# VH-VL binders against Large ribosomal subunit protein uL3c (RPL3), part 5

Target 1, 266 residues: Large ribosomal subunit protein uL3c (RPL3), of Bigelowiella natans (Pedinomonas minutissima) (Chlorarachnion sp. (q7xyp4)
Amino acid sequence: AAAARASSSALVALPGGRMIEVPHMTKDYRDVKVCSRQRKWEIREHMRDPIKMGLMGTKAGMTTYYDDEGIAHPVTVIALEAGNVVTQVKTKETDGYDAVQLAYKETRDRTIPWPERQHLRKHGNVKAMKHLKEFKIADVSEFTPGQQLKAEELFEVGDLVDVSGTSSGKGFQGSIRRWGMKRGPMSHGSKSHRQHGSIGCSATPSRVYKGLKMAGRMGNERKTVKKLPVMMVNDEEKYIVVRGSVPGKKGTIVELRPTKIVGKHC

## First folded at step 13 (VH-VL)

Design p2
Fold by ESMFold2, look of step 15:
Structure p2 (fold): chain C 266 residues (1-266), chain A 119 residues (1-119), chain B 111 residues (1-111)
Amino acid sequence: as target 1 above (266 residues)
Amino acid sequence: QVQLVQSGAEVKKPGASVKVSCKASGYTFTDYYIHWVRQATGQGLEWMGYINPSGGYTKYAQKFQGRVTMTADKSISTVYMELSSLRSEDTAVYFCARGDLYEGYFDYWGQGTLVTVSS
Amino acid sequence: EIVMTQSPATLSVSPGERATLSCRASQSVDSYGNSYLHWYQQKPGQAPRLLIYGASTRATGIPARFSGSGSRTEFTLTISSLQSEDFAVYYCQQYDESPYTFGGGTKVEIK
């Protein structure tokens, strides 16, 4: 029986080729689907709590997880690569808003610009990291520059998270679809400062420069999938498993944030 | 083979109570929920509530809150549904059904128990 | 509570023809990327029988002529080639939010 259950585990390759085994779902997670007195209390307390800290990860892939009854559960494995180190802590008094900046995915010093390396050194003497992201939270007092965040201290099985990442395979065409492919001109009436009716090249060069603004917006499209249950958290093996799909392809950097829960489940 | 067997038909007067049993067999009793659904003659299905036999947790539709009580006896794999303060509109066939933990579909149903409230 | 509305109330169909049944929810019944919408068949004097769960997945032992589709608030059950044993009442049910309500049913009868 034990051997049959072990064969239902899935092997998932993390970035760098390391393999992990996704174990059987715990009974505690299975009870999240129905209301219990204890779970109802936990949900209400979660809604009372201020916005809590999240973390960053790398989409390792999707797989199916088979429980003891042979029922398939579609899941996404999110790798926790080297990082999730606090850099800058922002407060209303210093920066006008409360946020914690997180550095993720260690890289070589030579792969980041000198100003960014200087920023990391100033704020917690953090190693060179590929990604810096802010998390706006209610209480920043618990975080200090240089602090290593651990997933097991932030999330537990059964928590709901919102996962954000860059949408897959949708470059300029994705921008057109979002705008409804309408026949209207690209120019906005409120601009007025453009050379309307100009036949010279000056209007064309201006559109090219303004293309940098559009490219910056279109090339950094973000998508959030909400209310994904955390199925597993493992700091030793460096992964988090969530139920359902996550934005982006394998290797996409994603952000996990606690869900703001509305309405009742069960 | 999964099977749910319910107790026999009952005739009750208004104001009385009725207790319908549902005996489960062919599976691990504590791994699934038991739901109760009723159907008045010629009418649709109405969900009443469920019980988790593992811990005895129950959830009732608001319409029945205060009148329905569901209990489970793990030793004989049996769930009971008791409906009190019966009225003529409670005349219906009462079904028990096994509920999937995650998707919530009712894959096995009892044969139904006719409860008639005579006036 | 989520109100489930089925249409038509009665559908008269000749054997061998295609039957299409609709079910609408008053709010989305999708959570966590899944549709919590189930279809049941009930013949006179019998308990309901699970046909489709999760909007589109056939239950064990259900013939391929039964198929389900839809998401969020609009769902459809299709019987591609109606057989004599298929004349029954069909119910949809949501399991996203308590109370787990059923639709009013669609009676499929011989034309």
Scores: ipSAE 0.000, ipTM 0.383, lowest interface PAE 19.7, mean pLDDT 75
Fold by OpenDDE, fold request of step 16:
Structure p2 (fold): chain C 266 residues (1-266), chain A 119 residues (1-119), chain B 111 residues (1-111)
Amino acid sequence: as target 1 above (266 residues)
Amino acid sequence: QVQLVQSGAEVKKPGASVKVSCKASGYTFTDYYIHWVRQATGQGLEWMGYINPSGGYTKYAQKFQGRVTMTADKSISTVYMELSSLRSEDTAVYFCARGDLYEGYFDYWGQGTLVTVSS
Amino acid sequence: EIVMTQSPATLSVSPGERATLSCRASQSVDSYGNSYLHWYQQKPGQAPRLLIYGASTRATGIPARFSGSGSRTEFTLTISSLQSEDFAVYYCQQYDESPYTFGGGTKVEIK
């Protein structure tokens, strides 16, 4: 019943100015429901082994995919720039926890401090990379320093991922926008439509508690959008496409992590 | 002593692919990068890309992006360079060379492999 | 990319004379006090041979008559007294930024 679009592909600019055409996706992902702050959806049953490791990427931008029924799907293209190389493998025995450190986005040597370069040399003879992140995973035995990770080996279309990044800065915001607080009455002589209201009591505690939600800076915080379905993986063109929005502006670094699935429900 | 030994000369038709091998010996294979450099007849040297044999990390020159694939087999200390969609302009001698991670000089070179692309 | 320009393209010199080769980079190739500039010698039918690395350090086995100097964008290779075996093509190469480009080469030929 939805109006069909003539085009089932879209152009997206990757970092560096290279344009790619996101081809028509053969799978319909309307049944892939996600949990949000406002909604709880049933998670589809996985048909393969869980994702074993995450990747870093660069948010290239958003576009729209139209499926065969004409339904529009907002998607984010995440560029996979040079990197995603295993540096250090941490184990419970050596470090007290299991994790794989990943290096991402190759850069000039001069942009990386000497100690960090030596770390990269020591752990896998890895080129200078701008970003180092640890991924805590259940089994680190399959990863070795210097190992180049490939998206197509780690992710499959339909997989669910948690995407983490630094959210866009929004400046100083009021309590309503920042915390979702309710406004006061707009009529009946109200003079405090969007004011914060009470911030405490006089006798007890006779102070404002630390951490009380108030107006202030919003954004530029680590945020995670959970249970996003992978729509496309292309190692040749160096991108991955996920449904929905991810934290940050174009050009920001994001982390793709395996979604922790407990049962079939949120 | 350090040696890089390349595969023999190849003759290919336009549109075909060529795979050149470079066998390393005399040093720890995973401690150095292998670079590929080509030289057309009577022309200068052109850097194509490198591979870290330790884990297979590669970087290609933009000119060859999408056409070149470098791989490494640690078990036999050999690096491969495959160039697809060959053109007449790809006729050249192809060299593999050993390079340090940060120093970047190519201290040892293979003998070169002539690849001729002709109809 | 960093463009490496060598001059002259051809240098005609007599045996025993001094040869000076120039290499210019389109941007600085120095980092933390080091120059990521290397020189190679290539004879006909042979692979290139490392001559000078880090702008001024002779590679192992290279005669003392070869010397390198320069920093940032301007580099020079000097052969104090040309020998018969020194007639070849010389290339400079930068390793500061990918792609690791070579100069066009200077052919040193007998006058």
Scores: ipSAE 0.815, ipTM 0.913, lowest interface PAE 0.6, mean pLDDT 88
Fold by ESMFold2, look of step 16:
Structure p2 (fold): chain C 266 residues (1-266), chain A 119 residues (1-119), chain B 111 residues (1-111)
Amino acid sequence: as target 1 above (266 residues)
Amino acid sequence: QVQLVQSGAEVKKPGASVKVSCKASGYTFTDYYIHWVRQATGQGLEWMGYINPSGGYTKYAQKFQGRVTMTADKSISTVYMELSSLRSEDTAVYFCARGDLYEGYFDYWGQGTLVTVSS
Amino acid sequence: EIVMTQSPATLSVSPGERATLSCRASQSVDSYGNSYLHWYQQKPGQAPRLLIYGASTRATGIPARFSGSGSRTEFTLTISSLQSEDFAVYYCQQYDESPYTFGGGTKVEIK
């Protein structure tokens, strides 16, 4: 009698206390060994694809997925809280660029400024949301104000996504320990240098990167973890599962975007 | 003065479709939603859905999803509601109503269109 | 889906007396700093008429004898000193969450 194939199901708490069972996931796109000539060509063609729409979610937690060989893989469950509703649609003709504004995480209306509430009401009668983010995409024609986005329509299992969020904060006490352990130049300089840092990476000297402007805090920066495989998408139970870690702690708001550049892990 | 004028009564057989029009006047057509509400004889009011004439975006009550289609013609300030696969239970008066953008109340209503479904 | 429950289904009241109509939502209908609860009056053969919006604000042209109160899940329409034209069916409606549902109605009758 051959040993039964290992499989796993884990309980993960979503915001609001609801528990879900994440079933066994059978696909792992991190098993690529060698970057062939064909694979390099495929990556180049993918980089030319139009930029597609993404979503927002909330980090719910991490669990373990066991593949068909019984190997454990860390996965992150990202909850889809109430939201992901289109508000303003911008076009080159109306605003000079194409973008879709997305509202995420329903909240009480007293938590947002009056002008923002008016904006939400005008653009699709959207309920008060804690987060508004623009997604610059190639084609906005299929999106309208008030439209509810669904993750299963945007992503499928095996897609690679880039997940952006704010790194975990360590508090003020942690800033001294982080600085002292790394022992590097303190980030201080002219006002012109700070102005150049806001313009773009090409205008920023490499020394500024080593000095980091957040010398008083550890974490609390926008970070993007690239090329995470989507392991599961479930609009009914309101979650997405990705392989690997995602910025921030439980409850961190994250942005999921289709991966633009896939070739570095070839 | 704001007015919503609907098309006349219709009699249909089961399985057919009906298309009711609602012509708006006295305001900027694209600045307000148009909602559709029906009322079976002797019964209460049932919200069916709305259309935003500005972009043509629609939202339908789940009960009618797949059977109802709402469209707008901005050139004549008219909204259409089409209900397919009619059943006898669809016999009702169908109202269009203008929806306030901010508070969502229906401040102006059409006169109603009786749709009778019988064999 | 938010279920709107009105009570009583029928209210028999003499002219000149006070009528009190109740509307209960299955969940809070408060958002944007106010209640998204509206009241309509409907007479036979007519379209509904807006009476009260935002739970308590009278619509333009509505007599002062109509007043609304309540918040969250419990709402009341009060008609002071009923007139002969006030005998009709009254509906509450929520506009907090789609589908924007109506209550079952309260018929206000003579006697």
Scores: ipSAE 0.000, ipTM 0.448, lowest interface PAE 13.0, mean pLDDT 76

Design p2
Fold by ESMFold2, look of step 13:
Structure p2 (fold): chain C 266 residues (1-266), chain A 119 residues (1-119), chain B 111 residues (1-111)
Amino acid sequence: as target 1 above (266 residues)
Amino acid sequence: QVQLVQSGAEVKKPGASVKVSCKASGYTFTDYYIHWVRQATGQGLEWMGYINPSGGYTKYAQKFQGRVTMTADKSISTVYMELSSLRSEDTAVYFCARGDLYEGYFDYWGQGTLVTVSS
Amino acid sequence: EIVMTQSPATLSVSPGERATLSCRASQSVDSYGNSYLHWYQQKPGQAPRLLIYGASTRATGIPARFSGSGSRTEFTLTISSLQSEDFAVYYCQQYDESPYTFGGGTKVEIK
C-alpha cells in the first residue's frame, strides 16, 4: 500500500456542483517499470490473492498535480451515484461459478424491460437501475441480495484498481490513420499540401464532406485502464479518487475492479 | 462561474403563448438537466418539468402536459420553455434551474422571468 | 404524486436562537439508503438557494449552522444559531418520483 501526502491541492467539481480538494501526489506512488527480483515476487503473490469485490461509479472530472521535480500526476474523480446494490448472488452449486451482480444508478420502472424488472424483484426487490453488472469473485458468502455496498469497506488508499468504461473515441485523427493519410514522412514539402487541402474543401463542400463523414466507426469500445492507485475513498461525499486517466468523458459509467495483474512488462 | 440568465418579463393575454429563454454559461451545457419551476406571487414553488440538452429528452409534470414545450439549442447553450393557452392562474415568476442528473438537487438558478396574464 | 407538508407555516425566532423546521412526505422518499429530500432558502425577490441535499448533506458554501436530518417521511432542517441573513422562506423538495414536488414553505421571521 502507498500513502498519499498532500503538498498542494486543486478543486474538482463533482456532479451536482460540490467541490473537493484532491491531494498533491508524491513521487512515492509512481509505478516502477524495472523488473526487480522483489517485483517478480510481488506479482506472483498478488496472483495468488483471492479476487475481491468491485464497484461502479461515474466519471466526474480530472486534475493534474506537479511534484517537486515538475512531473505531472493526473488524477480522476469518480462519483458514487445512487446504487451499488447487490442483486443476484451466484454460487458454483446453483450456477456453476461464483459471482455477485451489482445494480447501479436508479431509474424509473418504465425505462427498463419487463423481464429485467422481474429479475430485480426476484433478487432482493431492488428498484429499477440503469446498469446491471456481474462481478466474478472468490467468496460470495458476505453478500446478500438487496445489500448496499460502501466504497470505504471495499477499498483502501493505495489499493490498485482496474477501471473499465466505454472509450471516448478516436475522432478525426483516427480517420487519417485509417485511410492511410500521413504527415510525418513528407518528401514533397508539407506547407503547400495543407494549404491546397483547405482551398479544395471550400470549393467542393458536398464531395469533401462526404469523405469526412466516413470516419465514424473508429472508437466507442470497452476499455480497461489497469493498475490505478486509489488516492481517496469517501462514502459521505460519495466519491473515489484514482491516479491516472479513466475511460470516457465526464458522466461515463465505469467499473472499478481490484487489479488482477500488477506487473505486465516482465 | 456557473450562470443561468433568463429573458425579460412578459405581459400576455389569456389564450396566448409565452416563450422564456434560459442561457447557460460556465459549465458544459450537456452535462446537466435544466428544470423549470414557477412561483405565483406570494406563493410556493411548483415544478414544471425538465429537459436534457444532450439529446433533447423532456419530462413534464402532468398538470402542464400538452401546454408546455421545452427545447434546447446546444450551439448557444440556451433552453426555451414555451407555455401555451395561458390562463390568469399562469401569472407567476418562472425560474430555470440546473439539475444534477442523478442526485437531483437544483444548485444554480436563473434570476426568474415574470409572466403576467391579464386582459 | 408525493405531497410535501411543511410546518410551521411561520416561525418567529430571535437572532442567535435555534430554529427547527419540519417537512413531512405523504410517502417515503428514500431509495437505496438515501433520502431524496432537498432544502432551499429563498429571500424576497430572489431565486431559491440550495442549502441541504440528500436530507443531510450541506451544499457548497453553506455554513455549518445549517443541518438536516430525517429519513423516509419525516425530515428536519435545523439552524443552530440564527444570523440576520437567515430570515427567509425555506422549502423542502422531494426528488424520489415525478412530479418533483415542493413543500408549502416555512417563513422564518424576526421575533
Scores: ipSAE 0.000, ipTM 0.374, lowest interface PAE 16.9, mean pLDDT 75
Fold by OpenDDE, look of step 15:
Structure p2 (fold): chain C 266 residues (1-266), chain A 119 residues (1-119), chain B 111 residues (1-111)
Amino acid sequence: as target 1 above (266 residues)
Amino acid sequence: QVQLVQSGAEVKKPGASVKVSCKASGYTFTDYYIHWVRQATGQGLEWMGYINPSGGYTKYAQKFQGRVTMTADKSISTVYMELSSLRSEDTAVYFCARGDLYEGYFDYWGQGTLVTVSS
Amino acid sequence: EIVMTQSPATLSVSPGERATLSCRASQSVDSYGNSYLHWYQQKPGQAPRLLIYGASTRATGIPARFSGSGSRTEFTLTISSLQSEDFAVYYCQQYDESPYTFGGGTKVEIK
């Protein structure tokens, strides 16, 4: 019987300096079945529905979330700043595909190019937003320009989400760190402890193949972490909590999309 | 003629909530933002936030974040401002005002609603 | 936030005289060639009334004696010939950046 450790609430700073308290497990989270090494998530029936709408958010930070069994889970708090407003609805008839464009993170007007401002004005009378992203969804009929999306309407505790963002830049990195290559011998006369090694053959092909893994810039690229469970949704305080880490540093923009579910389990 | 008509004066106790309404008429309700501005007795004007009635998008001043909620009912062309956890310092006249999206001037104002917070 | 500073706090002027009100912004409130600075008049017991928008454009129904000038951080409201109905409090307001702040106001009173 894992003694239910009384989980303490954790404080996380949101963008703008506002502090939020992330509560420990309450009765409201009892339906969250965390995927453990031995446990499979039961996919909610609503997750089997066509791809639902996503949201943009700002990575606020990470903390620890304790479940009802007293197990500690690393979680990421994603702030929902001003935004997540529908700007444009694209359809197969008009644009060749179905998608909803969202605007996120209200910004100063002068920081947005004039054509973009006009676009926002034309489509939903939307304020200047720093980020515009399209979300491909199966049914766009429920969305209208100008519509403010709410996280609680789109996500529930226990839902699985794919979180996309720009990963942290790490600069120029060696092959070991960048690609997880093993180092050479440290003894036995070895002089190539962390060197890349062979990069090809002489006669054939007499070249280095494109895409060969080598040292180079690492990070600062779009990455997606898939199948993250939603641990908490709070529209009042404007944040969502997901289990695990998400791409980027604190303050970076992330996209949350419902996970494409194949099967019954994560 | 463009008009903004607000609800009547309110007297509340500390810790309570107040909800003020602003009914718009004389123009297309969804074409303009509604701003809320308060004024304490003998003091200046303080911007609280705005709402886009078209989609419900809101922006609040940081000072009121977590305590203020603005909502819109398109069917009756009415905007609501709810302020919770009232304090004596919240005693003020609350105005709704119509504003343009980018120009941001408030060309039409409600008559104001006095909210008194007293023990 | 952008701090709006109005001066003087109180201006005593005789009817028929020129009144000049100043509004200073802590940072530029200009964007795309426009100044997002507006002037309001408020009489006791009434809601504010828009006087000037975009620093220099008179609102509908505003008499010609009211004029606005300025750019970037310095703005001026001028009443060329003060009328009895012009004794009120005047506020400047910026709409360049949230929160959309008001100045402290200038009370124009009869000398």
Scores: ipSAE 0.749, ipTM 0.864, lowest interface PAE 0.8, mean pLDDT 88
Fold by OpenDDE, look of step 13:
Formats: sequence, structure tokens, C-alpha cells
Structure p2 (fold): chain C 266 residues (1-266), chain A 119 residues (1-119), chain B 111 residues (1-111)
Amino acid sequence: as target 1 above (266 residues)
Amino acid sequence: QVQLVQSGAEVKKPGASVKVSCKASGYTFTDYYIHWVRQATGQGLEWMGYINPSGGYTKYAQKFQGRVTMTADKSISTVYMELSSLRSEDTAVYFCARGDLYEGYFDYWGQGTLVTVSS
Amino acid sequence: EIVMTQSPATLSVSPGERATLSCRASQSVDSYGNSYLHWYQQKPGQAPRLLIYGASTRATGIPARFSGSGSRTEFTLTISSLQSEDFAVYYCQQYDESPYTFGGGTKVEIK
């Protein structure tokens, strides 16, 4: 008897205090592909249209998403706050490369420097936004300054996205945690359980090589989690749900980009 | 001469939706934001949100988030405000107003549209 | 949100007299040396009309008898000599932070 796991609706708080209920996936789950075991061609077949453009969002939190089979999926809800407006379209002719600049997260005018406000005004008559990011894309012809991008137009359930953001800061960490180094013996008189050990040779080179992995600050770096499937897109409620974890703490800004699929397999 | 002309009065039942139009003329439609402000009978002014007609960017007051949708049709220089799940408290005169991007004053107003929500 | 408080709620003034209306913001509405505070006049059955923008600048077509002053959180609209056509409700509005809130209004009526 497959115990009908009670469809616990996952409640997630969006920025601004609004709570959303992430529904269980029904028929659309069948279209969600797991990249790790799928061939490139299978992924492409599932991907109806190539994702043309990315978006910025705010990590709202993680929850569990249950599919029709009762399988639990860890998911991240990404809030789409006010923004994702095209500010500037860069082209090979004008800037040497093709890209679309997006503005995200509307803010008070006083928080934006005057030159930046002028930039936003000039390019699309856009309100003051806190974040500006460029998305390099192959074809920029479909985008115009001032254009509000919609998640539902850009992403579909089952699409794979790369999510970039600043990872959570973990402070100063030892070599074991930071780099996955092994510890020393715990017995036989060892007193070097978690010590770094040798950092080089004496005569040659008589120095520590640059880049030697040592203890230090961990996190608070730009990281990208690749090939995350989109589980849900809702422009009305202003959120997108992706499977897996994304960089950063709740409230951090993340960038959703189309996954670069290379090779024979995902 | 700058003019904002709104659609006529509406009478709706609770739970219904209303869509009010605001046609702009006399200026470059995409150069200004259109704001919506409502006023209940005998009450003050309440800002609902704005739309940038150039690209469709919208910002809504939190109170109306999820119930209000603003859209623009550049071809006819018209902005629409749709309010769903109407309640008796939504009975008011709804105004569209032209606003500057950063200065934010509303220099031209529509004539207002009375929306009555009654059982 | 920024709360705008207008006082008095009702102001009774005789024609030809000076009228002073106050508007208080719960926080400063100044940015980059500008006050994002505007004044509107509304007559019965009409849409609001812009009177003063940026706290002190008269809108086009507004008579010189209307003046605005103030900064940060305290603002004043002054009608130097009230005319018969000036009996109306006056609203202040801030545009510093969303939601862009209005004051409760001051009704200027005939004494």
C-alpha cells in the first residue's frame, strides 16, 4: 500500500512577507529531466525551445516538492521581485559583444548614484534598480530597452538552468573543511589530527608555492550550480522553482542562466 | 493638450473583475509612467501602482498585489487596470495619472472611473 | 510605508485670508537635495490637480498665491489670499518610497 504521503503543501515566504504554497507537481513532472543520466539529445528533445535569456531572482528558500509518484524533491524557490527589465542591449557593433543588461529589484532613487539613474533613464526609462547584470546571449534582436521580461516566456518546466550567486560565507575554515583534505591518524600517538601538514620543501624551492591550498576564508564567492531543472514557473505569484540548492542564503540575489550543454551526455 | 480619458462607470458583483482603460493623448505615450490611484467616496487618495508603457514594467502596492494587473497598448496609447476578486471595499473612483519617472508628481489626471461593487 | 499626516483635517478660512496647511512625513522624503513631496488640489467631483511639486515649485498655471515650503519631514502649503475657487481638499503626496502615499487631506472651507 503506497502510503499516500499527505501532500504537505510547502509554504515558502517570499520577499515582502507574502507566503506562497508550492503545489505538488502533476502531469508536468513527466517532463522534468534529470541531467545526470540523460543524453544530450534527450535533454534537447525535452527542451521545447532553447532558453533565450536569463533572469535575476532572490532566493526565497528551500522546500520539498512532491511529484505524482510521491517522490520528494528538494527545491529552491526563487522570488522574482520587481525588476528584470532590459536596460541596455549590447551588440557586437556597439560594444564588441552581444549581451542584454537587466535591472533587478526596484529601490529608492536615493540609493542609486545619479550617473546610474541617468543610465537607467536613458536606456528604457527604467526606475532605479539595485542590481544590474549582463547576460550574454547569441541573439539580442528580440530584446529592447525597457522591456519587462517574464519568466513564463523564458522558462518552461523541465528546462535546465545554471544558477549563479554568492555562496554563503563560512568564515575562516581549516583545510579539511575548506578543501576536503584528510585528517591525520587519531591514534598511535598522533598529535596531528587536523593539522595541514607539510607545506613544501626546504632547499628547493625554499618557499611555499602560490596557490597552495591552506586554511582560510570559505564561501562568499561567486558560485554556479549547473543543470538545475525548472520545476515550476509562476509569473502571477512572481517566483520560479528549481530543483536542488542554489548558492547563497535566503535573500541573496541569484542569476538564472540557460544551461550550457556540452558533450554527448549531460 | 495632454489628456487622459478613462472608460465609463462600472457596476460589478463581489468576486468579479473590472478592467478600466485610460487613453492618453497629447504627448509621447512612452515617455511617462501611468499611475493608478483610487478614492473611495468621501475618503482620501490611495496609490495602487504604476506601469511603464514603454516596456510594460509594473509596480503594485502590496495591498493590491495578486489582484491588480496593469497593461499597456502602445498602438492606441492606452493603459488598462484590471482588478480582480472585487469586494465591497473596492467601491471607489479610480484615476489614472501621468507621472514623471523620478520626480513622481502626477501632472495630468483622468476624469476618474466609478467602480461600484454591490451584491 | 511612509505615512503622510496632514493637519488640520478641516480648515475654515474667510475669503482673502491666509491659509496654512501642514503635511508631515513619518520619515524624510528628501533625496539628493530634492524633496519628493507634492501638493494636489481636488474639488468635488473632479480629479486632483497638481499644485506644487518638489515641495516648493508651482505647477504650470498655478496662481502665485499658492506656495510650498519645507524639507525632510515637515512641509507647508500656503495660500496667501484665499479665493472663492480655492475652497477644496488639498492632499500632499510623497514619491520617495513605494508605496507612494498620500496624506489624509485638508478640507479648506468657507468660514
Scores: ipSAE 0.721, ipTM 0.858, lowest interface PAE 0.8, mean pLDDT 88

